# Designs tried in a protein design chat: VH-VL binders against o60147. Part 122

Target 1, 175 residues: o60147
Amino acid sequence: MLEKNKYLYIFRHIQTNQVLLSQGNVLKKTALFQLPYPLQKPVAPNGMRPAKLRKDHWVPLLKVEFPNESMFQSVFMQLLNYRKYRSVQPLTSDLLKLPIPVRRRKIMRQEVPNTIADLADILNKEKFPENSVRLQLSDKSDSEYADWPPSVQIDSEEIKLSRGFREKTTVDEAR
Below, E stands for the ipSAE of ESMFold2; O stands for the ipSAE of OpenDDE; V2 stands for 0.75 times the mean of E and O plus 0.25 times the DockQ between their complexes.

## First folded at step 6 (VH-VL)

Design i78 (framework fv_lerdelimumab)
Fold by ESMFold2-Fast, scan of step 6:
Structure i78 (fold): chain C 175 residues (1-175), chain A 120 residues (1-120), chain B 109 residues (1-109)
Amino acid sequence: as target 1 above (175 residues)
Amino acid sequence: EVQLVESGGGVVQPGRSLRLSCAASGFTFSSYGMHWVRQAPGKGLEWVAVISYSGSNKYYADSVKGRFTISRDNSKNTLYLQMDSLRAEDTAVYYCAREPYDSSGFYDYWGQGTLVTVSS
Amino acid sequence: SSELTQDPAVSVALGQTVRITCQGDSLRSYYASWYQQKPGQAPVLVIYGENNRPSGIPDRFSGSSSGNTASLTITGAQAEDEADYYCNSRDSSGNHDVVFGGGTKLTVL
């Protein structure tokens, strides 16, 4: 069962390196709303079919366990706001010189290091109690994207996914 | 100082179309996901549609899929709801609402609403 | 889609404590948020994330949650608290559809 607002899971897309945040080990369809670029093409000239979530294309990047809901909410909200802020800033002239597909690919590749750095920055600013936050990484070397505060315990244990994750495909996804 | 003002409601016959607008001010509109929520006369609240901060992603309630289209113009700080093939059961006050962060599941600010009456 | 169940009406005497409840399976995974709605007005957020109050909401409003049930408590009810109260939560079906309770009409006697 999903424990209310105590766990933050971060997932990485295997092809684009884009990142999704989740309140628990199950990705909701609308987690795709976090992405600045759609993952599917418009179906109608004046509209678009809703984005489809393929759970088999997303792998866990990291899991954070908080002792209470208040800490989770503060960090989760700030992390989403950092990501939104990055996506709405004016593009540099160097990025504007690149063709759109190349530009987007370059931006997407930076989401993993940026998200890890943002998480560490937030945790350093919040001044949580020593050893109160448990961080598990799929690849421990990813911890080197940032300096972590004393509040964080980094563990090498495997990230466990809910039973049923990647179990079901939608009819639309299969067709 | 955060303000959401809906407009575009009115009386319309079944099968026709209406376009609702929601003018936002007092915050960085382009940074927030926006929702439409409706309330039939004397009834409870019903979620209708959501659009991501960039406009790239949209999702609809099953009751309106294929008939309603949510959109936004971040340069004008305006949210829209295009309502096609209107039915009597679409009669409601339509509210635009702001969610404070993606996947929060609650709304920190609501507009005053605009009444849509679908009547023959 | 998850269902949230509220009793349609409840009464409380002026100055006394009342509890409004919301029940549904989604509440095992997600906290409820609560909205106050007075006739002819838009809903106003009074509690979110179990027991957080937005700025300007009196401290007589509090929230709690246990299992599949969430509660809004008004301690020392005032005449201006007379309103409809709605709970909402995220659904547990994997969609970003938000589910609302049917609403509870609070009468302050």
Scores: ipSAE 0.013, ipTM 0.604, lowest interface PAE 7.8, mean pLDDT 80

Design i79 (framework fv_lerdelimumab)
Fold by ESMFold2-Fast, scan of step 6:
Formats: sequence, C-alpha cells, structure tokens
Structure i79 (fold): chain C 175 residues (1-175), chain A 120 residues (1-120), chain B 109 residues (1-109)
Amino acid sequence: as target 1 above (175 residues)
Amino acid sequence: EVQLVESGGGVVQPGRSLRLSCAASGFTFSSYGMHWVRQAPGKGLEWVAVISYSGSNKYYADSVKGRFTISRDNSKNTLYLQMDSLRAEDTAVYYCAREPYDSSGFYDYWGQGTLVTVSS
Amino acid sequence: SSELTQDPAVSVALGQTVRITCQGDSLRSYYASWYQQKPGQAPVLVIYGENNRPSGIPDRFSGSSSGNTASLTITGAQAEDEADYYCNSRDSSGNHWVVFGGGTKLTVL
C-alpha cells in the first residue's frame, strides 16, 4: 500500500569522487547532466569536463529509502537544486590560483562530502517521523560528513544491485 | 536572441476564467523549466507557478493552488497559465520567466508581461 | 514565512556606494539572485548565484552573502541605476519553489 519510487541511489566515481544521483539502482546516460559544469550550461569558470559514463567506474555510495514517493520527490528535487547552486557559484581566489587540473581534482574530491552534507541539510529541514528514513552507506565513515536528524536510521551494509546494471529504467530494478 | 512574449491578459469579472500564453523563441524551449511570476500594480514580485522542461512536474504558490493550471506545448514553444475562479487579488502583470538551470530558482530572461485586471 | 525581507527604500548620492540587503531563512541554504526593475519594464537579472554577473551588466554590481543575509552592492552609483531591486532565492519550505523579497526602491540623488 506504500507509494512506489521511494528509493534514492547515489553513486560515486571510483577515481574522481564525482557523484551521480539515480531514482533506482541503474545509472542512465542522462545522469551525466548532473555533473558540475555541463557543456550546455555556460557557467564553467574552471574548464571542468564531465566524466564519461562507464557503469564499471561507478559504485554505490548510499541508498535512501523514504516513507513515500512524495517525500522522495521533494528530497530528490532539493538535492538536484543544491548541486546546481554549487555549480554556479564563483570559485574562491585560492582555487583560482591553482592550475586547472589541480583545481578540478580538488573540486571533484569535495563532491562526496558536499552531497552527503546537502542530503543531511534537506532531511533536517523536513519534518519526517522518527526513524522513518533509512540510509544505507557502503562506508559508514561517510556518515561523519554531516549531522543527521532523528528521522534517519543509518545502516552500514553492502548496497545490493540487481542483475549487474541493466540498461532498463531504474524503476523496474528498484521497486 | 532569446525572447518571451506574453498574451491573453485583459479585464475580467470575478469568478471568471482567463488563459495566458507565453511564446518563446531564440532557444530550445523544451530544455528549460519555465515559471510564471506576477506583480500587482505598485507592489512587488510574487512567484505563481513552475513547470519542468518536460511538463511532468508542476508546483504552485498557495495563493493560486487549485485555481490555476500551468502547462506547456513544447511542439509550439508555448507556455500557458489557465486561471480559474479569478479574484480581485489576482489583478497583476503576469510575467513568464526562464529558469537557466534545472531547479535553480532564478531567471535569466523575462517576458514584457501581460496585464490581468479582475474587476466588476 | 518563506518571504525574504528587504528595506522598502534607500538613497545614494551619484558616484557613491550603496548596499541593498535581503534576509531570510532560505538564504542559509540557497544563494540569492538580484533583479533590477525600472518603471513599466520587466525585471532584469543583475546578479545570480550570489556574485555572478550576466553579460552586459556593469562591474559596479556585486553580490555577497553570510548566514541568512545577502547583499547587493553598487560601487559608484550612476543615474541609470535608479530602480526597484528585488532579491530572490530557491525555497525548500512547504510547496514554494521560489521566494522574493519585497523590493527596495533605490533613489540616486
């Protein structure tokens, strides 16, 4: 009787630490548009280029189970908004002094802690019931990037993916 | 050159309906989220509604929820606002505005606006 | 209330610096954007994402933020800067996507 599409998956690039959000356990190629400084948006002051989507290069960072689809949609949209705002901010003078490749690596390394902090901030603003949101982390130490509200249960468990990343819509795999 | 042109405004009696249109040109309309923002005579800006680039997601200000419907036709590069059960407080210039980044909440281009006057 | 608070009016002498301030809880999480509106005209984006200028906006316009407060600074105000200025931000409260400030009327003396 609970609403469908209540899972959020977040993936991390194994080398760059760049982050992708997914509405299920399979990444679509369109997820590349989430990467900072996409080529179609002329706001890239540092010349960063998106990583190529290769499913073998992306591993689960975390999985969130929400009480219902409405809460999932709210959190997912807010998280995308946080990422867009981060991508349009001016770079600090300290970052601007670094060579482009060094600057890009430093910014990309911050995506995991930034995304986790953003998720926690959104969940702290929402008035979810105690222990109603389940957060599974591949590495429990990543929970240290933020303070979590009472609504969140944190489990450090291997995030199980169905059938080796099929190309189908994520809804069919995560439901 | 990006252009947004609103139309459909006019004088209407309370309780009646009116439909606004916004014709977009100079960019790939289907790639951008669109908003309606209004401004009562001599007053400030008030957000009214948003529609995602695909038309799948729609959100409304509490003051218009249940009375107004936002929609778009990407094949015609046109944004719409269907306004039902109009009230005197809906009197305003209505602007369509383009959101440059998905869910960013700011506008890089605005139309010139169309005046809606709700009076007896 | 998710509305942003601005002072209704401010004055500045020609060539002097003026700061217009915007305050609200949404600014703790989202950056402010600023619009200039002249009588009978549509708003024009002058600053977005805290301190980015669109093409064609003079470099005398700058933005800053701290905590729940954002500011628009005009360094060396010109006569053509006389206008109403509105801040806005994304909002995460309730069903609202965007919130606006009440506007500040800038008079250049």
Scores: ipSAE 0.000, ipTM 0.472, lowest interface PAE 15.5, mean pLDDT 78

Design i8 (framework fv_lerdelimumab)
Fold by ESMFold2-Fast, scan of step 6:
Structure i8 (fold): chain C 175 residues (1-175), chain A 120 residues (1-120), chain B 109 residues (1-109)
Amino acid sequence: as target 1 above (175 residues)
Amino acid sequence: EVQLVESGGGVVQPGRSLRLSCAASGFTFSSYGMHWVRQAPGKGLEWVAVISWSGSNKYYADSVKGRFTISRDNSKNTLYLQMDSLRAEDTAVYYCAREPYDSSGFYDYWGQGTLVTVSS
Amino acid sequence: SSELTQDPAVSVALGQTVRITCQGDSLRSYYASWYQQKPGQAPVLVIYGENNRPSGIPDRFSGSSSGNTASLTITGAQAEDEADYYCNSRDSSGNHLVVFGGGTKLTVL
């Protein structure tokens, strides 16, 4: 039904570094179900409970273009499974020494490097055709969290969007 | 993979004591908070107590506060519930349950339960 | 029961959709989790944090919440889904306290 059904859009939280996966270029409230153990509904900084997903707190991390919907679905489902697997792993002794709020923040901050590493691992495992998967990042240095297979082409142009995968086209009329 | 096995249940007279044990295996026990949840025959689930991963923090349901003591031995991968001054209304199957992280408020694994019957 | 309220019983025909509800003030602040319990067995977590399924739980189970109400939906009910279902949430009176609903007995006709 969507023209972009072969694209995976990955968002990160501007403060916590938590990651959300989306099949569309705009996050929906249901994406919050990806977060491990969401026991408390979000609370605003001043103590007021937010009613809905704060979309302005989530920015683009990366966009993945797959050659077909089948490859997209396979990778997307594997990423969700990796996320669930990580959420139930035993904590390291270093993390256990930290107070609960500090510990949770450190775990959440690892979601960006972990998601990028998981994506690369899945793509290395599947061994898709050379240059068949295109990666576009908001910060190209984030590609350094993983070793990418020959199937991946990293776009030299970064995502210029500040809030979601919304873009503006400027026509150069001088040319 | 993950296993929780309760023991120590039985028939006991009112006013007496029992100690329940929960043997954990298949995961790093010392990394997880643990709970006791009970269920009276034919009735619903009732939360009893929680102990943090380190053993430093303990909380109890009002119905058992002052009579029950939760503890753990991380070196033995074992959770305990010391039940003192038992009453007929404490008759229940007692489950140990693992919370996936501190203060999560839900349980990803449960033991099989051990029956405690308080009767005169 | 004073904190989280569930209807004591509900019925569904084989292959049909059923919705079990849980209601209480704590659900305005905390998400509900759901457990399935069959006679003589320990509870099994089927949904946590509103709508997350543990590994091994069929995709016919889903959760939702709005205001002070949480719901467990079983789409295409199977005979093996006949069980008692309990919701739980964190108690609003304390950060470490937990409260359960009274349970709903699901009968698959």
Scores: ipSAE 0.000, ipTM 0.459, lowest interface PAE 16.6, mean pLDDT 79

Design i80 (framework fv_lerdelimumab)
Fold by ESMFold2-Fast, scan of step 6:
Parts: sequence; structure tokens; C-alpha cells
Structure i80 (fold): chain C 175 residues (1-175), chain A 120 residues (1-120), chain B 109 residues (1-109)
Amino acid sequence: as target 1 above (175 residues)
Amino acid sequence: EVQLVESGGGVVQPGRSLRLSCAASGFTFSSYGMHWVRQAPGKGLEWVAVISYSGSNKYYADSVKGRFTISRDNSKNTLYLQMDSLRAEDTAVYYCAREPYDSSGFYDYWGQGTLVTVSS
Amino acid sequence: SSELTQDPAVSVALGQTVRITCQGDSLRSYYASWYQQKPGQAPVLVIYGENNRPSGIPDRFSGSSSGNTASLTITGAQAEDEADYYCNSRDSSGNHYVVFGGGTKLTVL
């Protein structure tokens, strides 16, 4: 049972490139609190309730399998610390020169390369055994955002998306 | 210069309603998330509500859910707080505050505050 | 009660260093920001994002954090620093968007 707690899933938004972290293969509704605001096209009425998570708007970015729970927890906590740091940093002079809608799109677009770079940086600092960490991506070209240590084995197979009328991803919204 | 000016406070009896306004100037109001934060006499700061820059998303403290409604009119550069079913424990100075970065959770500018007293 | 814990009062002698602390589970996930409030006035942001100072805030103010704890340090306290100080952060519990500490009253002796 404890061995099940060794996976990290990262999801991205198909339009904005925003990133959500998950300790399981389904996004929980509470993951929306990782975003500045839920998407500007809410599925629930505005007011006293937050917007529902749209399962067709989020796709897996990558999946990481660790050899044990301890290594998973260490990397996951460090990744949260990197995101915590980024969330409150002052904007650069270059970003401040941009109109706010353009600035927001540029910041959101950078979440995928930033998250991948942060993950690789953490894994390079940790001295894990060779080929002990298995990385699987939805788009293998995203691995090019970073240099990976010998501890990482990148799967040749990409993460499979569901096939269907609207090509939806898996979302945990309760029964 | 950035300015936030609250108005609409006063003395009201329990169970009644009151509407607060916050007039913003000196910045592009429609580009920033806005919050209401209150402070009971002699007490600390308590977060009340937030509204996204577009007005699409709103969140409330549990103590005011179902009674208070946050809204904004970006064409008038004005933030509102509609307070229904007021209780004695809602007595406080109400501040509007600007969130400078999305999801940062801090405020770079505050209004002067407007006092709401709920008593008979 | 507030989700972040601060001591209600602290004293410092003129010109000496004082450290005000803020503790809570939310600080494991988010950095604290700090506000100064004088009687009858609105709060003023003094530190954000752990250790960034807004324009106009003296360099004697600094911030730090570790684990579930954030600290505001005033090096060489001045008489005008006498005020209430509040910390805040995003709420990791999901019950609120933002949480505040209960406030610390600083007396400069």
C-alpha cells in the first residue's frame, strides 16, 4: 500500500500552459487553489462558489516514478518550494514594460519550461542511484527544457491520452 | 499615485443590510484582483473576500459566506461589498486592498477604511 | 482564531534589534508578508515575498523564513517603528484565500 505513494503527476492547461501538481493520476478539485484565479471561463455561477475543474482543459505533462516514498516526498516538497518562491518574486523590468494581458500570457506560458527546469535542478542536486527515477512525458520534446542527471530514465513511450469524441483527460470531481 | 477610498459605513441594526464602496484611482483598476479586509475594534486583521480582476471569480471567508457579496464595476473603477443579515460580530473597520501580483496573497495598497457598527 | 500565530507583544530598546515571528502550516507552502499599523491608520506593507521591501521602506526592515516560521527583523529600532505588526500569507488549508496572524504590538523603550 505504501508503495503506491511514489508517483508525481504534473498537468498543464491546454490554452494557458499553467501547471498543476498532483500526488495521483487524477486532479482533485482543490488543485484549482494552486492557480491565481480559476480559469476566466467558469463552469459554475460566479459568487459564493469557485468554478469547477474542467476535465477536458487539463492534460498530463509528465509523470515521475520514484523508487520509494522518501525520495518522492523529498522531490515533491522541493518542487513546491520552487513554486512558492516563484509565486511572490518581483516582476522583471522587461515584464513590467508589457501590457498586463500580454504579461500574464508570457508568465503562464513559462510555467511548463520553468516546472521542467525546476524538476531537473532538484534531481541534479539529489544524488539518486543511476536509472532509479523514471520520467514519462506526454510530449518528449519537453525534456529538452533541461539537462537530466544519470539517475533519470526517460521512457521512450509518451503518456497516452484518452481517445474519444473530445479527447478528455481524467479529473477527480467526486462520484 | 494609487488611491483607494472606501465609503458607505455607518451604524446599522442587526439583521439589516449595508453596501460599501471603494473608489480606485491612479492605476488600471480592471487589471488587479481586489480584496476586502476588516478589523474589529481593538482586534486584528481578518480577510473577508476577494474578486478577480475580471470579476469572474469570487471567494469569501466562512464567517460571511451567504451573507456578503463582493462585486466590481470596472467601467467606474469601483469595488463593492454588499452586506446582508448583519450581526454584531460584523462590527469593524472595512478596508479595500489591492493584490499586486496574481495569487501573491499580499496587498501593496490599502484604503483608509470605513467603520461599520452593528448595534441597536 | 487566526491560522497564523504571533506573540501579542514585544519590546525593544531604541537602537537595538528585535525579531517578530509568525508560525503556521500555510508558511510551509507560501511566503509571509508583513504590515505595520499605527493607531487610527491603515496597514502599510513593509515586507513581501519573504524579504522584499517596497519603495520607501527603510533597510532596517528585513524578512526570513524556514519551515513553518517567518520572521520580521528590525535592526536598530527607531521610535517611529512603534506599531502593531501583522503577518499574512495564502491559506494552505483551502478554507480562505488569505490568512493573517493575530498581530504583535511592538513597544520601543
Scores: ipSAE 0.011, ipTM 0.577, lowest interface PAE 9.3, mean pLDDT 81

Design i81 (framework fv_lerdelimumab)
Fold by ESMFold2-Fast, scan of step 6:
Structure i81 (fold): chain C 175 residues (1-175), chain A 120 residues (1-120), chain B 109 residues (1-109)
Amino acid sequence: as target 1 above (175 residues)
Amino acid sequence: EVQLVESGGGVVQPGRSLRLSCAASGFTFSSYGMHWVRQAPGKGLEWVAVISYSGSNKYYADSVKGRFTISRDNSKNTLYLQMDSLRAEDTAVYYCAREPYDSSGFYDYWGQGTLVTVSS
Amino acid sequence: SSELTQDPAVSVALGQTVRITCQGDSLRSYYASWYQQKPGQAPVLVIYGENNRPSGIPDRFSGSSSGNTASLTITGAQAEDEADYYCNSWDSSGNHLVVFGGGTKLTVL
């Protein structure tokens, strides 16, 4: 938790495209609890322990600056609710026809476009002042996943992370 | 059909040990995280422990840390709870429960429960 | 870790609508799931992920959530709905913890 919090950071996994939300520019191990998994997990091959997630495998996707903390809190909580809602919905018939490994990868890859679309949906429903919300994207083309309201100003620039974010640490599953 | 059957409950004196088993059938046991949840007589549900599908990750409620050990044998489709240094407040019906997917935080199937009574 | 708070008892007349509530800070971040428990029986999942019903659960059961509160609604209560109802949620405090509500005893009059 930050003392004055008006920034939302969203990170993407470099291989799976899974998304994590953060109230600061450092991912904590508890952020892994945000990761949804398909209703059924595939049988563990060889009985080996699950692959550990590494902080250095996460890169910034976008950063949102809000005019004040109350707007940040409202949008952040709505976005968490949208993500949790998506994680517990039944799989579509199209996804159920795919082999489990292919289905899992497809679901994971959809997290980036889904998160961007959800963020835009929330911002379109709010009555924020023109150009009051600053959206910084690592890749400006990702803005094309949604239509943005007049309240949003879009920039493409390198997103700065805090010292130690790139430390090579591992976490077990969704600790 | 999915079935979970607990066994090993009984009457035991304080300070002693008891091992509970949960036999799973009707699904691929090795693909699911498993939990133990208990309920004291006339009281509500209390989470006890969880084990990941592979057995590599385990977590415990503060009330049982250092005394209880959760384990599983995927080749036998069986979940275990080793309970050491038992106390009167451990008296409860113990349920094994299945997570439908990792970190879902809810249980789609429960066993019938096995009663553990810790008395002098 | 946050606790989930439920009223200990509620009554409803046969055929009427009843709402059981669950409140806690974890519900700001995670949806509640609901279990029905009858005397001498194991809990049965009736709602998960806010408003999803498992196969075999009647459509009179529905869920909703807003802020730090989750609700289970039974529309047109039946005699067989008389039971204890528990909510649970993921605990956001840092451990892989699950928290339960204290339970609500529903009496159908």
Scores: ipSAE 0.000, ipTM 0.473, lowest interface PAE 13.5, mean pLDDT 78

Design i82 (framework fv_lerdelimumab; at its last look DockQ between E and O 0.12; V2 from the best seeds 0.00; counts 0 for: pae E 16.7 > 2, placed apart)
Fold by OpenDDE, look of step 7:
Structure i82 (fold): chain C 175 residues (1-175), chain A 120 residues (1-120), chain B 109 residues (1-109)
Amino acid sequence: as target 1 above (175 residues)
Amino acid sequence: EVQLVESGGGVVQPGRSLRLSCAASGFTFSSYGMHWVRQAPGKGLEWVAVISYSGSNKYYADSVKGRFTISRDNSKNTLYLQMDSLRAEDTAVYYCAREPYDSSGFYDYWGQGTLVTVSS
Amino acid sequence: SSELTQDPAVSVALGQTVRITCQGDSLRSYYASWYQQKPGQAPVLVIYGENNRPSGIPDRFSGSSSGNTASLTITGAQAEDEADYYCNSYDSSGNHLVVFGGGTKLTVL
């Protein structure tokens, strides 16, 4: 089993706070398809997805190290499913009162806390061994968006912000 | 109908300041990133600055960085460009332009522009 | 700062096809958009993304990309197509800069 596939990176858009999941420290072009609203006509109010992946507009939100690739894959797929599920749920009455562009922007701003909460929920259900999952955040305060199970060890070191990718460190290379 | 109307242009001396405005209508102004683009007489288009929908993010061309300030008042549906320490090379028609998608890299609507002339 | 280069001028006969090309390193990573500008007027978006036309733009306008280039093609040029054409894209510097090509003056013969 390839150990390099045990890392989950989550990126956020620096302007919209949209979230992308990555199986590595470099965003793939196809990651953009995770966004629920593609480009449609009319061009302005219908889309939440940029025309093309602009890697320089994305920064790391968090990094998760799993014990193995199987555990990574399980959590990764569940995260995607949670996002999909949320995207198809009926909108609240409050949201429906808002113009479409405003509504969608509000939804986008919730992606970061929602994704973090989803991750915590998934990990809680998975019942992984204690301290078997290492979580590193670009901003430690983001960990407050969820209650983490004993399986999660929050790293005291914050990840450095980089656009489009997370450069490997000596620590990362050793793992 | 989407409309962008620039104003505030005029003739000024080097070193002086000028503030441009762009009045937006026909769309939810607060939901869109806005840009300033200028065009010197007989020359091409030059990007000047961008401001995010909320105003939280601002970026400038190197040629104007430190001298120009982009801002917006979403309650007034207005985009601004404060131009300080103006130079002769700042002479241009200044356009405001809407970016329909964040990070889309294109402008679907432009104003008609306002002329700024910097001369001694 | 990255730059985009365009031929300063091209010509096309009525009813013929012309391609205007934009070249730059940023185009390897980002889509270009194209704008038509007639004398005394503001630019008008004609192509964006892979090959998208805004409402009101004739279907004779199309876009393509390859490597570090993007192209605007007018298939069956009309007299009213005579104008300056500009490409733009994000700068590869990662500073959220936008860059425009130098513009191409299209003459319809």
Scores: ipSAE 0.006, ipTM 0.549, lowest interface PAE 11.3, mean pLDDT 86
Fold by ESMFold2, look of step 7:
Structure i82 (fold): chain C 175 residues (1-175), chain A 120 residues (1-120), chain B 109 residues (1-109)
Amino acid sequence: as target 1 above (175 residues)
Amino acid sequence: EVQLVESGGGVVQPGRSLRLSCAASGFTFSSYGMHWVRQAPGKGLEWVAVISYSGSNKYYADSVKGRFTISRDNSKNTLYLQMDSLRAEDTAVYYCAREPYDSSGFYDYWGQGTLVTVSS
Amino acid sequence: SSELTQDPAVSVALGQTVRITCQGDSLRSYYASWYQQKPGQAPVLVIYGENNRPSGIPDRFSGSSSGNTASLTITGAQAEDEADYYCNSYDSSGNHLVVFGGGTKLTVL
C-alpha cells in the first residue's frame, strides 16, 4: 500500500543519535539538509552531516499517525521550526566549558529527548480530539521524555523494523 | 574511570549455548551504544554486534545472524551476548567495547575479554 | 567481505619512522581509527578520526588519510611500539556495520 501522507516518521542515527524527520517511510537524501553542515569538510560524523545518506545507519525512532493532512502539516512544520531554532541558539556556558569532543557528544545525545519533548509540546498546544493521534515508538520508555495530551494514544507495541518503517504487503489484485 | 568487565566464557560443545555478560561502571551506560568484538586465537579482530543506547536497535555480523542475540539491561549497567548454535569457528576471545556517538569507528574503552572455546 | 586491507607485517629500525597503511572503499566515507594490541592484552586506541590522539598516547603517533587509504605513522620508533596494529571503520557496503583490517605486526629492529 502507498502512504497517504498523514504519517510522520522520525529516524535516529545508530551511532550519533542525530534525528531526521520525514514525511515518508524511506528517507530521501535531501533529509540530510536538516543536519548541521561544515562547508569545508562535510564528513560524518565529524562534520555532523554525513556526505551521503546511509539508510542502514538510520533506524526508526517513532511514528505518528494523524487523522488528516492538515494536522500532519501543522505538526511537521512546527517540528522543523523547533529544530532550526535550536540550531541557531548559542551554547550554554556549561557546554562551552567542555572539551570539543565531549561537548559534541552531549549535544548529540540531546537530539532524541529534545525532539520527543518538542513533539509533545506541539501536540499539547494543538487541542486535537481525544485519541485522534497514534504514537508508536521503537523504545516505549522514550515516551517518558514528555507529558502527552489526551489526544495522543501511545501504542503498546514497539516498532520492530530494523532498516525502516516499511511493512511487507500483499499485492491487491482487485485494484 | 570507565571500566568494562566481561564474564561467562568457557568451554562448550558445538550446538550448545552460552551467555556472555559485560558489567559497565564509571560512565552513564544508558547513553552509549555498545559492541561485541571477537578475536579467534592467532587471528585479527572481528566485529560481532552492536546495540543502541536504549536497546531498541540491534545489528549483527553475517557470520552470527540468527544465532547470536545482543541485549542490555540499563538498570543493571550490563550488556549481554546470547550465543546459540555455537560452532567451532565461534572460538575466540570476546570483548565488549564502548563507542562514542560522535566519531565513526573508534572504541575508546575495551574490556579485558572472555574466552569462549567451542570444541568436542 | 568489504574488508580493510593492511600489510601483515612491517619492520622499522629503532628511532626510524614507519607508516602502516589501511585501504578500503569505506575509508572514502568514514575516518579510520587505529588500535595497538600487545600479546595477552585488549586493544588500545591510539588514533581516532583523522589525526586525534587519546590522552596518554605519545605524540610520535599520528594519522593521515587520502582517498581510500588511511595511514598510521610512528616517528622515532621505540622498542615498546612493537605490537599488532589494527585499523577499523564503518562499513559503507552495508553487509557489516563495522569492519576491521586484518592487522599489521610491527617489529622494531
Scores: ipSAE 0.000, ipTM 0.466, lowest interface PAE 16.7, mean pLDDT 80
Fold by ESMFold2-Fast, scan of step 6:
Structure i82 (fold): chain C 175 residues (1-175), chain A 120 residues (1-120), chain B 109 residues (1-109)
Amino acid sequence: as target 1 above (175 residues)
Amino acid sequence: EVQLVESGGGVVQPGRSLRLSCAASGFTFSSYGMHWVRQAPGKGLEWVAVISYSGSNKYYADSVKGRFTISRDNSKNTLYLQMDSLRAEDTAVYYCAREPYDSSGFYDYWGQGTLVTVSS
Amino acid sequence: SSELTQDPAVSVALGQTVRITCQGDSLRSYYASWYQQKPGQAPVLVIYGENNRPSGIPDRFSGSSSGNTASLTITGAQAEDEADYYCNSYDSSGNHLVVFGGGTKLTVL
């Protein structure tokens, strides 16, 4: 469901460098549906083990503030489409030569540069007003993965998450 | 042209099992999350289950949890719903539906549906 | 417990404007999507997000949202718009993932 929000948060996994897109500062358990490779091993033949979102395994990569909800929705939907497009591209012959675990690790390591490049590409395509989009990065050097349009203002302040950044669930309703 | 075609519906006695299939064509099936949604005769829509594009993550409605199993075979462009321990309350037309974005929660394409009747 | 409530039935005269509403606490945080279902047919997506139309959906269909209420508006209703309309949203309770409204039967007089 699309949230009534003007903020896009992108998180990265501390071990795999896989990324999750979030509508606002709360990570929902369904965000795991974005991942091509499971973080937990199957424990039963039917695959009935519930998906588990661990707050301590995800850190903010970047935060984008849009001037309104329609701009947020447009960019968010386009970014999801870019990720979907990448998931179906044929693997290069170089990657196919690698053992499956090594291949997956290399693909996952590219998620951060790819996501940043995709975001910049979308923002360059859109003709937003000058300095209307605020981009906040946890690591300033990550801005070098792309060339940013005049619509983007880069902010270096640390990304602060709310106390409720992990969604409450039936399994884990803390407080 | 996107097409989703359900099959496997029929009449079955309470307590037995039935397996539904949904054959997808006209799009890259392996890139999309898929849902099952049902509709009892003369009633409204009820969400049943979802499976992520990779098959790694699944969620179920409380009414079917522990009895139904959603799965997919991306090499065959096919979605499945294994229904065990069927009850009269499971009588419905079952639709498969495509999710346009990961965890979007809305459906851009639906199949024609397949009727499951659980009779005494 | 999460729920979305819809008017069970509504009527509109040919060529006039009708508004169908959907209410629920989750709509304060999430946009509703709307589906049209004609007898014997599968549902068809007509609006998603606040007011986005899929390709092929006539511009007489529009959506809006305020507080805990989402609305589907049909401006200049046509005979072919006679159908059941369902809203859906994310289940904020965490017990289910997706929830549907009970449906609204639209009659075009």
Scores: ipSAE 0.052, ipTM 0.672, lowest interface PAE 6.4, mean pLDDT 82
ESMFold2 (binder alone), look of step 7: mean pLDDT 92; pTM 0.945

